# VH-VL binders against q9umr5, part 27

Target 1, 268 residues: q9umr5
Amino acid sequence: SYKPVIVVHGLFDSSYSFRHLLEYINETHPGTVVTVLDLFDGRESLRPLWEQVQGFREAVVPIMAKAPQGVHLICYSQGGLVCRALLSVMDDHNVDSFISLSSPQMGQYGDTDYLKWLFPTSMRSNLYRICYSPWGQEFSICNYWHDPHHDDLYLNASSFLALINGERDHPNATVWRKNFLRVGHLVLIGGPDDGVITPWQSSFFGFYDANETVLEMEEQLVYLRDSFGLKTLLARGAIVRCPMAGISHTAWHSNRTLYETCIEPWLS

## First folded at step 1 (VH-VL)

Design k3b (framework fv_modakafusp)
Fold by ESMFold2-Fast, scan of step 1:
Structure k3b (fold): chain C 268 residues (1-268), chain A 123 residues (1-123), chain B 107 residues (1-107)
Amino acid sequence: as target 1 above (268 residues)
Amino acid sequence: EVQLVQSGAEVKKPGATVKISCKVSGYTFTSYYMNWVQQAPGKGLEWMGWIDPEYGETDVAEKFQGRVTITADTSTDTAYMELSSLRSEDTAVYYCARLGRYSYGFPYYMDVWGQGTTVTVSS
Amino acid sequence: DIQMTQSPSSLSASVGDRVTITCKASQSISNYVDWYQQKPGKAPKLLIYDASNLETGVPSRFSGSGSGTDFTFTISSLQPEDIATYYCQQYNSLPLTFGGGTKVEIK
């Protein structure tokens, strides 16, 4: 009787990371069919996000078709951006709850171990030179790199995030907005102790201005213009914000209190 | 300089418990998984389990479940492996080795190993 | 669990010879295999990671190749200091598993 749940992992991740989440769901919603998609695992998570969206779309279509009452998405970290795009490009998705676990919805601007591994001599202030090149845009992390000091380059060079956020025009923008607006609930989860997502408020559609002061969702041009439907969803009462302190980036899918507070209520 | 330094050799009787330490220096302890690997005399390497020192989460290979406890003390940057109900088959060298976290994008290999701790189980 | 079958179990070769060691995974593991060298009485040392990448400071005579289920480790020109046991290891899924090892001797 419970709707099926589809799980999409993050950068350098795999289905293994969700073993605790699956235990929690089985305890509170026994009989729920949970599918953790094992596409783009590990280093393949570095592939361009549009390539990942296509692959995940092909995997998700038959699951949604078997569940006419709807499905729920739980999308972790980078996976939350994949799910954002899935909801926009799919003309006939039946997603009820889209649960975004600490995903950089407005982008990333922080020095992390991910960047050291990929670009060992680069710092956040210099990464725009690499990421906003055609070569850089072949890496998923550069697809959502959002340097607040070079917003003009971000708008012109981002092949993914700027497009799905409606920050740059696209021929399909009107259809993408209509498709995204079919979602029942947008559940945003994140917190100040994440340590990876920078700024952490990116998980709630907040982001840095040119002085690195965080402006919240309602102050973003994307929201004010209703570019992909955030203002419409908020007015409909469909956006849920669930911040929690004390949780590091790799613990969002493994914390029982987080699950009970922010995820469990949305798994009808 | 990155180093993993293990505690000294142990001689135990069957049925006893042994606790081996692995003290780290030269890197952020919580950024890497700490693995434990067993090598019986003249035999190959066998993975026992790992710990995520930041979260305290562990995974232990099925063969060692119920007998192995892996812990980490972030105040002293030390990982521990405790093996109970010792048998003669547990006579081996035990290694700790760091592994970059899958979720952090570090290289996916055990690049730094402890020197090994010999455990002899005899009556 | 993923089984790593390594062959041969031992070999003897002359200085300057090309040495080849293979590993076969019981299921596809993409390129998620590393290779280690272990000298007698010492801890293992990483040589190759992600099937084909040479670790920093490791001599260029060592190389790796393969994907899916079949992996090869090669020493292009064997040197006396290469006497050791070599192990492959997969990290596609838990538990992490090693090959049985290949003992390389000279003469």
Scores: ipSAE 0.000, ipTM 0.415, lowest interface PAE 14.8, mean pLDDT 88

Design k3c (framework fv_modakafusp)
Fold by ESMFold2-Fast, scan of step 1:
Structure k3c (fold): chain C 268 residues (1-268), chain A 122 residues (1-122), chain B 107 residues (1-107)
Amino acid sequence: as target 1 above (268 residues)
Amino acid sequence: EVQLVQSGAEVKKPGATVKISCKVSGYTFTSYYMNWVQQAPGKGLEWMGWIDPEYGETDVAEKFQGRVTITADTSTDTAYMELSSLRSEDTAVYYCATVRSYLEWGYPFDYWGQGTTVTVSS
Amino acid sequence: DIQMTQSPSSLSASVGDRVTITCKASQSISNYVDWYQQKPGKAPKLLIYDASNLETGVPSRFSGSGSGTDFTFTISSLQPEDIATYYCQQYNSLPLTFGGGTKVEIK
């Protein structure tokens, strides 16, 4: 039998976005229990990420408890960051495959329509003034805003991403690392035609340096220090990288070829 | 040191079946997809298919569907490519290779076997 | 299937010349292209990966550039040992596809 699948959506998203993904899973793994969590839908996805982590945690606990053989997570966009934190804060998660579907794992630094809608007079070069304020940190998108030209402000003000990535010290860091390392597989998916996640390599733990040159995961201090276990996971063969071009941000969960290539092999 | 060592040259008649082996050493056999590539005399390279040695899952290019079977034996770290119903146009050098695919990222992992010449003569 | 159109099919140049080979994808493949060198009777050898990165141990006279649909491979100063056929290959999507090859000969 197949392990249950839990789906966590992204920014301005809802469970309805995953209807095609559910069809694909039913076709290839009939009988799989798939739960798409309908929490923090639409505008509620702007709530602080730690608040979302608490709510999603309460929802996943009973699902994991009913599946002693383990579960899989499919976490889309911003939802991938929620799942990162879930795996760190839960002492008893039984997640086998964590499938991160185009999530800004090292942060976001791009002028997208979402940012223009929220902060219409701001440019990516000036958004740090809003995001790295106490008020700004009450919005989920600012929790993973990572301005490579103001790294000192990011490290000091980020209430979420800098902490879960181990870029700023936290008393729970050792426990979070131990918990995250319980995951069976970390499946990273993303691509250059996403159009929202900037740089797109953030989905693979790559990110801009101060000159906006993308450095890949293995060159990040987070990886080199093994801050939350990436180096350990890679060494044990638990990280899967699955880049695919030609897929826009809102299409990752509805592309059959992507499902068959990057997702289906990790659903046992 | 990574090595892919293929079985020796084969001469077959039309309608026969050929099975080529590719023995792996120097890396974890189950960690990377094994690809098969055909090269006809004086022609370019054509991808035939791949296998995930960990799960035995395969994907075969449309041109070769129904004639190609790709398998892997994890006890001997050996991949196999079997081509049936041989035709004169199947005369070619066949390579096993861990060539880059969109399933692989962040590391340039490309290793090739030395090639196996298959001649189909009537 | 993504078609990789490689040009020219063959060229002849003198030692020390700059050699340029192009490869065009039928649809956008970002930077998911590798370049191989194949000498007669030998397996292909990786020279350039991800469009522009030089493989370890490969001489610096080899370089690659491009993104999207148009890619270029360059030998800045052709040497006698560079006589070979060169292939581009996309790995953006299955099936993996190769260019038709460019045979490089010295005059």
Scores: ipSAE 0.000, ipTM 0.377, lowest interface PAE 19.7, mean pLDDT 88

Design k3d (framework fv_modakafusp)
Fold by ESMFold2-Fast, scan of step 1:
Formats: C-alpha cells, structure tokens, sequence
Structure k3d (fold): chain C 268 residues (1-268), chain A 122 residues (1-122), chain B 107 residues (1-107)
C-alpha cells in the first residue's frame, strides 16, 4: 500500500549510487516499488538541464499514471533541480513527497574538482564569462551557476535556474507555479559538511548576497514575491527542513541515520 | 477529444457590454490556463489576457485593462470574457485558446475555440 | 512590451517554391517563439513550438529556426493548401505578443 518512489540521480552519477537507499526503503517499507531512473548517467549528466527534464518527464509519466494514489520523488544533488522543473512543467503530476537531497536549489557558487576538470584555468570569480554564454548554457552545471557578484548577467543569461525560480519574468511562470503547488510535501535536506554544494544553504533556498553573506529562504526575493509558491507551501505547513551535520556530498544516499530522520517519515 | 466551443455571434451598440463563453470538454478544465485573443477584421492576433480556472487569477493586457473581465465557472467547465464600453474598433473575432505544453514549457495555444464574431455598430 | 516584427507582410510564390518568413523581437527572447497558421475563416493552428519543434501531424516541409532576437519560419516546397496567414508569437514575458502576420498566396 506504499506509494511508488522515483529516484533521480545527480552529476556524474548512476543508479548504482542508491543501493544503500534501496536497502533502507526495503527494510522500513517492504513492498515499495522503487524506480531509479537510468537516464543521463555519468558524463550524460552534463547535458543541458532542460534536455534532462524532457527525458525524465517521458520516463515518469507511465509510473505516475499507474499510481493514482500518488508517488514520491527522491532527487539527489543536481537531480533536485530536474525534479523542481518536472513539478512545474507537468500539468498532471501526482507527487506527494518531493525529497530534495542536498540539491543546489538557489544555485552554486564555489570551486570544486568537477569545475577544475571542465574549466581548469577558471576560478569561481571568472566562471560567469563562460557559464553565461550560449555555449556555457549547453552544460548542466552552468545552468545553475549563480554568481552573486554578477546577478544581472545571471538573470539575463540563465536558461534554467533563473526561470524555474521565477527570478526572471516569463509568461509560463503562473502556470509553473500552479503545477508546483500541487506537491504534497517539499522535504529539504542538506548540511554544512557537504563540501560540494556552495553555499550549503542553497539546499534550503538560502544564498549569497553581493558580499557573500548567506541570506536564508525567508529573506530571498523569490520567497517574498512567492514567485513559484515557497511562501504558500510554507504557510500550508508543506515545507520540511531537515539539516544534518557530518555528512559529505556523496554520503546523503547512504547514511542510515539521515534516512531514518529525514526521508523515512515522508514515504507513507 | 479535446474541444473548446464558443458562444454565437453578437451585434452590439457602442457603449454596450458583451460576454462570450468558451465551454471545454475532453480534459480537466482547472489544469490549464485559458487565453483570450482578439482579431479585428483583416488584422492580426492580439492577446487580451488569461485566467487560471482553479483560482480565478487573471492577467489582462494593458490595452484592455478596465474594460475586460475574464472569469471561469468550474461547475460548467466554461470560461468567460466580458468586454465593456464597446467601441467600433472592438468589432472583431474573439478566440479562447488553451495554454498547453508540447515540450519543456506550457506555452502553446492548443486547441483554439472556433471564434465568436462581435460587431459593434450604431 | 516585446514587439514582434514580421517580414514580409505578404508574399506571392509558386507551388514548389521555398518560402521564408522572418520575425524579429525587440529584445532577446531565447527560443520562446511559436508559429501559427491561419486559413481564412478558421482559428489559428500551431505548427512550430519553442522556435524549432514541429507539432505532431504537421508536414515536414514546415520548419523553424533562430534564437535571441531573430527567428525564421520556412516552407521548403510550397503546396496549394499552404495558402494562409502565418504568425510568430513570443512567450518570454507578459503580455504575450504576436507578430503582424505574413499572408502567403500562390501566384
């Protein structure tokens, strides 16, 4: 009688990364149908996020259609942004719990080994020149690059994150908001020891101001304007915040205590 | 099959009000925004506004603000567009059109109603 | 408001000809452009969505391209049933706006 669970992986990831998560779900909710989507695995995770959204959309439609009582989404890292867009563009989704597992919901502004591999001579301070070009927007990681020192360029050039966050005006914004608001619960998970998501509060819709001081969700213009429904969801009691210290970026889907505290309660 | 059926032609005098209906079938009415579009004789298409039928929230183009009221009745799956203080330049065909997704965006006008001709003459 | 300027406003071509219509936005609109066909006395019909995607059931002779401010709609081999007025439409920002239309006639 448990709702099916759909899992969407992150950057340079695959379904194998979720073997521990599947074990935990089987132990606490035996009989749950869990589908880990094997799309955009490994280097294919660098494809533009809108392309990934389309591919994942095609995969989730039949799963949702077979589960009239609803489904749950568990979306890890970059996958959390894919799921944000899915909930906005699908006028027929029946998602109960959307569990965002350490995802950069307000974007990324930090140096990592992944960025050094892709752009070895670039620093976070000059990556805006590459990411906010048409060529740069062909890479998923640039679709959520959010340079707090060049917010005007981010707003004009971001083909993905600025749009789904309602930070740039778009005629579909009101329809996307309506669709997103159908979600039962928005479960936000993340923590200070992640080491990859920068700032880590991005997983909770917090982000840097121009001085690199983190402003929390309730201080964001996106929240104050209720651009895609965060303020409405919070007022409904539909947002769950579950921060946990001591967990590195690659361990969110394999920590039993994290699962029992932050994920298990939302899989009914 | 998805269909939008509009009310019949209207002839009005200047200063009057006209109310056009758009009845939907074949889909869940509250799931999609409904657009209204004006087309004057021999002229192009002009967006008037849209409505979210679930909440009744509307946006209306500046040219029509103060004169256009867009409403929805979920009990009959019908959207309405009411245009007041009619002028001769309001003589046009008025279309309703569902705001529908074909890809990543909910952006296309599909399907369209058959159109309602409104003639304003003295 | 974003202004959509279509060129030409009308054209006459022979069956089998390649027909090209352009649409220019007054500011950058990414790929947020649809193209519609309207035959006399009929409601418009969607042909191309998101600048370059062909709607299901629409003949492959119709195509779209472009991004930013410059968009092109092409009929590779004009057929008699293609006599119509064609409109571009942007959905980057409210209010939604259409181009002025291009009337296509057979010589």
Amino acid sequence: as target 1 above (268 residues)
Amino acid sequence: EVQLVQSGAEVKKPGATVKISCKVSGYTFTSYYMNWVQQAPGKGLEWMGWIDPEYGETDVAEKFQGRVTITADTSTDTAYMELSSLRSEDTAVYYCARHYSRGWYLTSFDPWGQGTTVTVSS
Amino acid sequence: DIQMTQSPSSLSASVGDRVTITCKASQSISNYVDWYQQKPGKAPKLLIYDASNLETGVPSRFSGSGSGTDFTFTISSLQPEDIATYYCQQYNSLPLTFGGGTKVEIK
Scores: ipSAE 0.000, ipTM 0.451, lowest interface PAE 14.4, mean pLDDT 89

Design k3e (framework fv_modakafusp)
Fold by ESMFold2-Fast, scan of step 1:
Structure k3e (fold): chain C 268 residues (1-268), chain A 123 residues (1-123), chain B 107 residues (1-107)
Amino acid sequence: as target 1 above (268 residues)
Amino acid sequence: EVQLVQSGAEVKKPGATVKISCKVSGYTFTSYYMNWVQQAPGKGLEWMGWIDPEYGETDVAEKFQGRVTITADTSTDTAYMELSSLRSEDTAVYYCATKYPFGSLYRYGMDVWGQGTTVTVSS
Amino acid sequence: DIQMTQSPSSLSASVGDRVTITCKASQSISNYVDWYQQKPGKAPKLLIYDASNLETGVPSRFSGSGSGTDFTFTISSLQPEDIATYYCQQYNSLPLTFGGGTKVEIK
């Protein structure tokens, strides 16, 4: 039978968002046990990411324990960062495929409707003043705010992303890297028409330099230093890149062609 | 601006079918769900169903299953609600209203209601 | 179906009074509660979304709070133009369900 699938939603999401995804999985892999975690739904998705990681960890432990052959993770948007941290902090995870649906893996630097809702008068150029404060770091979206013009502040103040990416040192970095490397496949999905994730290449570990020129994963210091295992995973053949144009941010979990091309092959 | 314009009032005989239209403007029709809500005279709001205009997928409340058909025409940005086998208790104001899908990019300004269509069922 | 029990069904208060309306869900709905205002002869208007977020253009005297099963809607200082019926609605699961409504009148 197929390995169980655990779904982790994104910002302002709930389990209802994944109804089409569940239909697709049932059609192609009938009998798959799919658990869409209903933690930190809606506005609660704004809570600090480390708090969310703790809650999701408690929910996934019994599911993983009951599945000795392993599980798959499908993690959407902000949820992809939660899953990154889960894979690092869990000494005993048995995740085969980690499928990251349009998640800002290197961070976010763009004016989005979510940010306008929270900080309506702020532009991306000055949001660093809010996000890199202690108050700002109490909001999940600020935990992965990555201003390429204030990299020193990002490295110093980011309580989440800089740590899980190994961009700032942490006592547990070596253990986190070892744990993350146990993943069978890292499946990265994203595209230029997402409209929210900025730069969209963040979903593939690309990001802006100080001139706002996008550098791809292989040019990033975190890759070159192999800070949490990306270079090792790529050499092992464990990283899958599946870009697709024409898909908006809220449609990644409801597009059949995307599912068949990028997700279905990795659900064993 | 975002605007929902519904078709005009209808007077129908028992057993007839009524089809109400809801034409949208000022936003991308396929990005938001379209609800249909019934309000009997002097009573509260009752959800009838909704449609995802992108996929044509509908969900209808159990009370209205078998009598309600909800459709959307993306070429004209118009949603429709058709209610068959009309009874006197179907006399009500019917509203179309947008609803954000879960995971929506933007919620504010996108919970917009049509002006309502009065349907009177009498012999 | 998730039942939304709204109370009171009606109330009468003076201008400047604090008015509180409550909704209780029959099961946990996280924060997926919207609050609507409906004036006689008009379509409903969203005031509060996701339990506590004020809709654009809505006066700050309106507020919402709660999570799980218990939700409150408050008008901190009632104004004459606030005469209306108020409804809560859950958006956690289908079918969408409304509370029975609270008719607010000024005495």
Scores: ipSAE 0.000, ipTM 0.429, lowest interface PAE 16.1, mean pLDDT 88

Design k3f (framework fv_modakafusp)
Fold by ESMFold2-Fast, scan of step 1:
Parts: C-alpha cells; sequence; structure tokens
Structure k3f (fold): chain C 268 residues (1-268), chain A 123 residues (1-123), chain B 107 residues (1-107)
C-alpha cells in the first residue's frame, strides 16, 4: 500500500493548483490517499508564516496519526518553508519523504511582478525597509525576504526564516534540529528558469553573498555549523537534489517529466 | 464541483439599467476574484472589471467607468454586475469568470466561466 | 494598455493538420498569458495558462510557448471538435486585455 501524501500550497495559491499532480499520482500509485490542505488560500497566504504553521500543524496531526507507516509531504514554493517549520516543531512527525518543490529555503532576494503589485514604489534594494519592520513581518513574503546587502537586519528582524535556519539563536533550536532529522528523505527540486525564486539556487539551500555571488549549500554557514541538520542529512544520504531547466514557477506541479523524474521515485 | 450560474436573458430599452447575477458553488467565494467580460455580437472578448469579494474592492475598465457597478453578496455567494444608461452598443453576452490566484502580481487566469447572459437593448 | 495582436484572424485547415496561432504583446508580459477556446454559443474555456501550462482535462494536442512579447499556441493534430475561435489574454497588468481572436475552420 502507498503512504498518504499531504500537499501544502504556496503564495496566492489553493488546492486547485494541484489538479495535474493528483492525476499523476493516481496514474502511477493508484490508491494513494492524497490530501491537499485547503488552508490559507489566496490572499490568506499572506498571513505570518508562524500562524500558517500552527494551522497546518492542526490539520496534519490526525492524518499522520492515521498512518502509522508514515506519510509524504509535497510542499510548493512558500509552502516548502511551512513544511520546514512543521518538521521542526512537531516532536512526533512520521514524515518519510519531504519533497520541496521550488521553495526559497535560504530566502528570496529579487524583483518580481508580484512584489511590484504588493509594494508598487519599492525596488528590491529598498524592500528591506518595509520587510524588516514589525509591520512588514506580519506578511508571509517578508518572513523569508533575505537581503544579502543588509544581512545584519535580516538576522535581527526575521521572525521566521533566520530562526528556522538556525541563523539566529532560539531556545528550541536543539529540539527543532532533532525533530527535523527524523525525516527520511529531503528531496529538493528547482531550476534556473523558474523566474520567481531568486536566486533559484535558494531551493537547494544556496544563496547570494554580499557581492551577489551565489554560494552553494556546502559553503553556507548554516550547513557548515549543521545548525538544523543539513550536514547530518547529507552524510546519511538523505538529501536528494533534482534540478531541472525549462520549468517556470507555475509549472512545477503540472509537468509530467518533472513528476516522473523528481517526485514519483520518492512516493513509496 | 465548481459552478457559476448566471441569471437569465434580459431585453431592455435604451436608458434602462440591467443587473446580472452570478451565483457560485463548489468553492470558497471570498478566496477568488470575480471578473466580468462583455462579448458583442460577432466580436471578441472585452474585460469589464473585477471584484475581490472578501473586501469589496473593484476595478472597472475605463470604457465602463461611471456606468458599471460590480458588487458581491457573501451571504448568498453571488456576484452582481449592474450596467446603467444602456445603449444599443451594449447588446452583448455578459460572462462572469472566476480569477485564479497564483504566485502572480495579483492578476490571474479565468479557470471557470458562467454560461453567459444575453442582454438585448432595443427600442 | 497592453495591446494583444493575434494572427491570423482566421484560418482553414484539414483534420490532422498542425495549426499555429501567434499572439504579440505591445510590451513585455513575462509569461502572464492564457489561451481560451470558444465554440459558437458557448462560454470560453481555458486551455493554456501561464503561457505553456495545459489546463486539467484539456487534450495533449494543445500546447503553448513563448515569453516576453511573442507567444505561440499550437494544435498538433486538428480534430473536428476543435472548430472554434481561440483567444490569447494577458494578465500582467490592468486592464486585462484579449487578442482579437483566431477563427479555426475545417475545409
Amino acid sequence: as target 1 above (268 residues)
Amino acid sequence: EVQLVQSGAEVKKPGATVKISCKVSGYTFTSYYMNWVQQAPGKGLEWMGWIDPEYGETDVAEKFQGRVTITADTSTDTAYMELSSLRSEDTAVYYCARGTLYDRSGYFSHDYWGQGTTVTVSS
Amino acid sequence: DIQMTQSPSSLSASVGDRVTITCKASQSISNYVDWYQQKPGKAPKLLIYDASNLETGVPSRFSGSGSGTDFTFTISSLQPEDIATYYCQQYNSLPLTFGGGTKVEIK
């Protein structure tokens, strides 16, 4: 029998976005129970990420309890950050595969039409003034804004990403790391043609230095210090990297070749 | 099952007002924008405006400003488009269409459409 | 306003033919373009969203490509039920604008 699959959507998103993904799973793994969580849909996806984590936690507890053999998570875009936090705050999760589908795991630093809609007079270089305010941290997108030119402000003001990545101290850091390390597989998916996630290597725990040169995961301080378990997972053989070119941000959950190559192998 | 059901055909005289309804089911009404599109006989599609049912905010295309009012009733999951000062040029089929929210600038695809409401303006 | 220019305005083709329709935006719209099919007397139906993504339940013979200002919609093997008018639509900025439509007929 196949383990249940729980799907967590992204920014300005809903369960509707995963129609093709559900079709693919049904074709290759018939009988799989797939639950697409219909929480924080549309504009509600802008609510603070810790609020979303609490709501999604309440929804996943009964699903995990009903599946003693384990579950899989497929978490898209911003949803990948929600799932990162879920795996850390839940003392008893039984997640086998955590499939992170083009999620900005080290943060976002890039002008997009989406940001221009929300903050029409702001440029990438100026957004730190809004996002690193207390008001800005009440918006999910600001919770993972990571300006490499104002790293001191990011470390001090980020109420979510800096904490979950272990970049700033937290009393629960040791427990969060132990909980996260229970995951069976961390499957990272992303690519250069995404067009939204900037830098795209953020989906693989790479990110800009102060000169906007991308440093890969193994050169990141969070990896080198093993702050939340990346180095331990890599040594265990539990990290899977599946980059694919030619896929735009809105196509990750609706591309058959991507599904067969990067997702299907991890759905036991 | 997502459904958008529009009110029936209307025949109006020049200068009258018409109000078309679009009742939705199968999804959370306040989570998606509702758009209105006009199609004159034998012509293409023209966007009229949209409403955010959660907050009641609207945007109306310049051609229709001053004559179109778009509203939403969250207690009945129904959107409305009211067009005043009707002219013969307003003879058209009017569609409501659901706007999908995605990782976008807040503008969106129309994934579900109502069946259309024919409005005929004649003397 | 962003103007969407579709070509051709109409075409006739045989069953099994490859049909190509193009749409040009007056300014860059990234990939914020959708394609719709409208059969006579019916509401439009979304076929392709975000330039290249196939809507659920839509046959695989339909495809889209392009970015920036130039977009293409293709029917790889025209079927009788594909007789319709096809429209591109941008949603990069308000007002939302549609192309003029391409009427597809079978000879």
Scores: ipSAE 0.000, ipTM 0.417, lowest interface PAE 14.3, mean pLDDT 89

Design k3g (framework fv_modakafusp)
Fold by ESMFold2-Fast, scan of step 1:
Structure k3g (fold): chain C 268 residues (1-268), chain A 122 residues (1-122), chain B 107 residues (1-107)
Amino acid sequence: as target 1 above (268 residues)
Amino acid sequence: EVQLVQSGAEVKKPGATVKISCKVSGYTFTSYYMNWVQQAPGKGLEWMGWIDPEYGETDVAEKFQGRVTITADTSTDTAYMELSSLRSEDTAVYYCATYWRSGLPYTYFDLWGQGTTVTVSS
Amino acid sequence: DIQMTQSPSSLSASVGDRVTITCKASQSISNYVDWYQQKPGKAPKLLIYDASNLETGVPSRFSGSGSGTDFTFTISSLQPEDIATYYCQQYNSLPLTFGGGTKVEIK
């Protein structure tokens, strides 16, 4: 029998968005128990990420306890950041494959219709004024806003991403790193035609420098310092990178070729 | 009170069938696997199988396949283990057991029934 | 099936002695091993879970260690009430399997 799969959705999303993913899993791994967590749907996805982490933690605990051989996580978009925090805050999680579908792992720095709906007068160059305030940090999207031109403000004000990436010190950092390193495989998926995640290389722990030139994971301080275990995981052979062109942000969970190439091999 | 209560001792003839019950209280019956364990007199513990009470799905150890049927009645929060074609070697104490580990180091629990003695004699 | 080989099958020690029991898995099981105490006529009682964690209410003289294939259970200072049979159990894969047990007696 196959390990259970837990699915965590993204911003302004719900469990219904994963109907095609469930079909693919059922076709290739019949009998797999798949749980799509129906928490923080739609507008509730805007709640602070630490609040979402607490709620998802309560939901995954019984599922993990019931699966002594382990579970797999498939975490889409913003949900990939929720899953990163889950793996860090949970002592003794039993996650084998953590599959991150186009998630902004190093943050977001791009204009989207979502941002303009929430903050109509903002553009990426001035959103730091809103996001790096106490009020702004009450919105999930601001929790992973990473302005490369105001890195000092990001490091000081980010209540979530800077802490979980080990970019700012936290008392729990050593425990979070130890917990995260229990994961069997970190499967990173993303691509240049996503159209939402900016830069798209954020899904692979790459990000802009102050000149908006993308530096890849191995050039990031979080990797070089091994702040939460990326260097250790890579040395262990536990990081899988699966980029694919031609896939828009809302299609990662409904593309059969993507599933067969990047997801199916990691569902034991 | 969180507990598992099993049915009373049974004496059966060779070739008969025995059905043991395990009634749960104090936790959500459908949320966790229920295990069955055999212990022959003076011998160690041997896992027989388990059931997911929510879906009725079971896994049974190879030694007991074809003779063991594990079921659950969610209306009464009771699990059952039925062993057919009884032999003298089936004389043993049978335990139901559930264990739960939340993924946090301090939220573990382990529950065992008191055991049911089954004697197979002619 | 994962075989759990437990040693010794029995031992006799004096009150206050350090008692060590070992359990070897036929393949790697990470830390997915529990240790149980069983007294005559009673159901097993969990003492150690996930190789090294002490169950609530269990005396601190009991401890566990190990990972992968080799596991150790220790009673640092044996007490009269510790007379029992002790079992390791893996839950890494189905079928779940127990060690053969170690009977602990006081001389």
Scores: ipSAE 0.000, ipTM 0.376, lowest interface PAE 18.0, mean pLDDT 87

Design k3h (framework fv_modakafusp)
Fold by ESMFold2-Fast, scan of step 1:
Structure k3h (fold): chain C 268 residues (1-268), chain A 123 residues (1-123), chain B 107 residues (1-107)
Amino acid sequence: as target 1 above (268 residues)
Amino acid sequence: EVQLVQSGAEVKKPGATVKISCKVSGYTFTSYYMNWVQQAPGKGLEWMGWIDPEYGETDVAEKFQGRVTITADTSTDTAYMELSSLRSEDTAVYYCARDFRYSLGYPKNFDYWGQGTTVTVSS
Amino acid sequence: DIQMTQSPSSLSASVGDRVTITCKASQSISNYVDWYQQKPGKAPKLLIYDASNLETGVPSRFSGSGSGTDFTFTISSLQPEDIATYYCQQYNSLPLTFGGGTKVEIK
């Protein structure tokens, strides 16, 4: 029998986005119990990420408890950051594969339609004024806004991403690292044609320096310091990187070739 | 200003094929799904299908599967709906309507519609 | 398929009256419902999105409410230009489905 799969959606999203993913899983792993969490759907996805983490935590506890052999997480876009935090705050999670579909693991710095809708007159260069305020941090998208030209403000003001990445100190950092390291596999998926996640390498823990040159995961201080366990996971052979060109942001959960190549092998 | 402009009225014989166009302007064509909606005389709105213009992916309602082909030409910012094996029951006004690519969670769904194309199927 | 049951199918009211239309979804759709106005011979026009949000440029007499399976559309003070058929539509899942429409006429 296959381990249950828990799916966590992204910004302005709902369970409907995963209809093709569910179809693929049913075809290749028939009998798999797949739960797509219908929490923080649509506009509620704008709620602060720590609030979302608490709600999703309450929903996943009974699912994990009923599956002592373990569960898999498939987490899309912003949902990947929710899952990052879940793996750190839960001292009893039994996640085998954490599959992250095009999630901004090091943050977002790019103009997108979501940004234009929320802040129509703001450009990426000045959004830091809004996002790094206390008011801005009440919106999920600002929780992972990472302006490489104002890294000091990001480190000081980010109430979520800087903390879960260990970029700023937190009293729980040691426990969060220990919890995260219990994951069996960290499967990172993303690609250059996403069109939303900027830089796209953020899905693989790469990010812009102050000159907007992308530095890959192994050059990040977070990795070098092993702040939450990336270096340890890589050494253990537990990190899988699966980049794929030709896939836009809304297609990661509905592309058969992507599923067969990057997701299917990790659903035991 | 956003505009969706559809091709003109068509009169067809039973068994014929009709192809309706929807040319867009004022926005990035590939950022929005294009939907097609049928409205028979004196009846309500019925969704036929949509296309993602960036990838050419389509979903077509079961009632129209096998007879409807939806396509998009990104070089001319034009979506097409082709309906084959026409019956008298296909006499209707056909609308195109845009839906933001992330619309299943994003506000302002069918915020812009084409003016409609009347298709009459008569012997 | 998610069925959207709209009621009433038609109504007649006087100018200044409060008009209420309801839609019931066959399963929960959260707030993923829009309301459209269609005047005779014209394309539909979006009035309300995500159950309760007023589209830009739409008069404040129009409002929407509800979540889950039960949704309500209200015209607080009917005007002559509001003669139209009104439709709800869900976008929680494919196929996208519309309510049967409510024809609003002046007495």
Scores: ipSAE 0.000, ipTM 0.424, lowest interface PAE 15.0, mean pLDDT 89

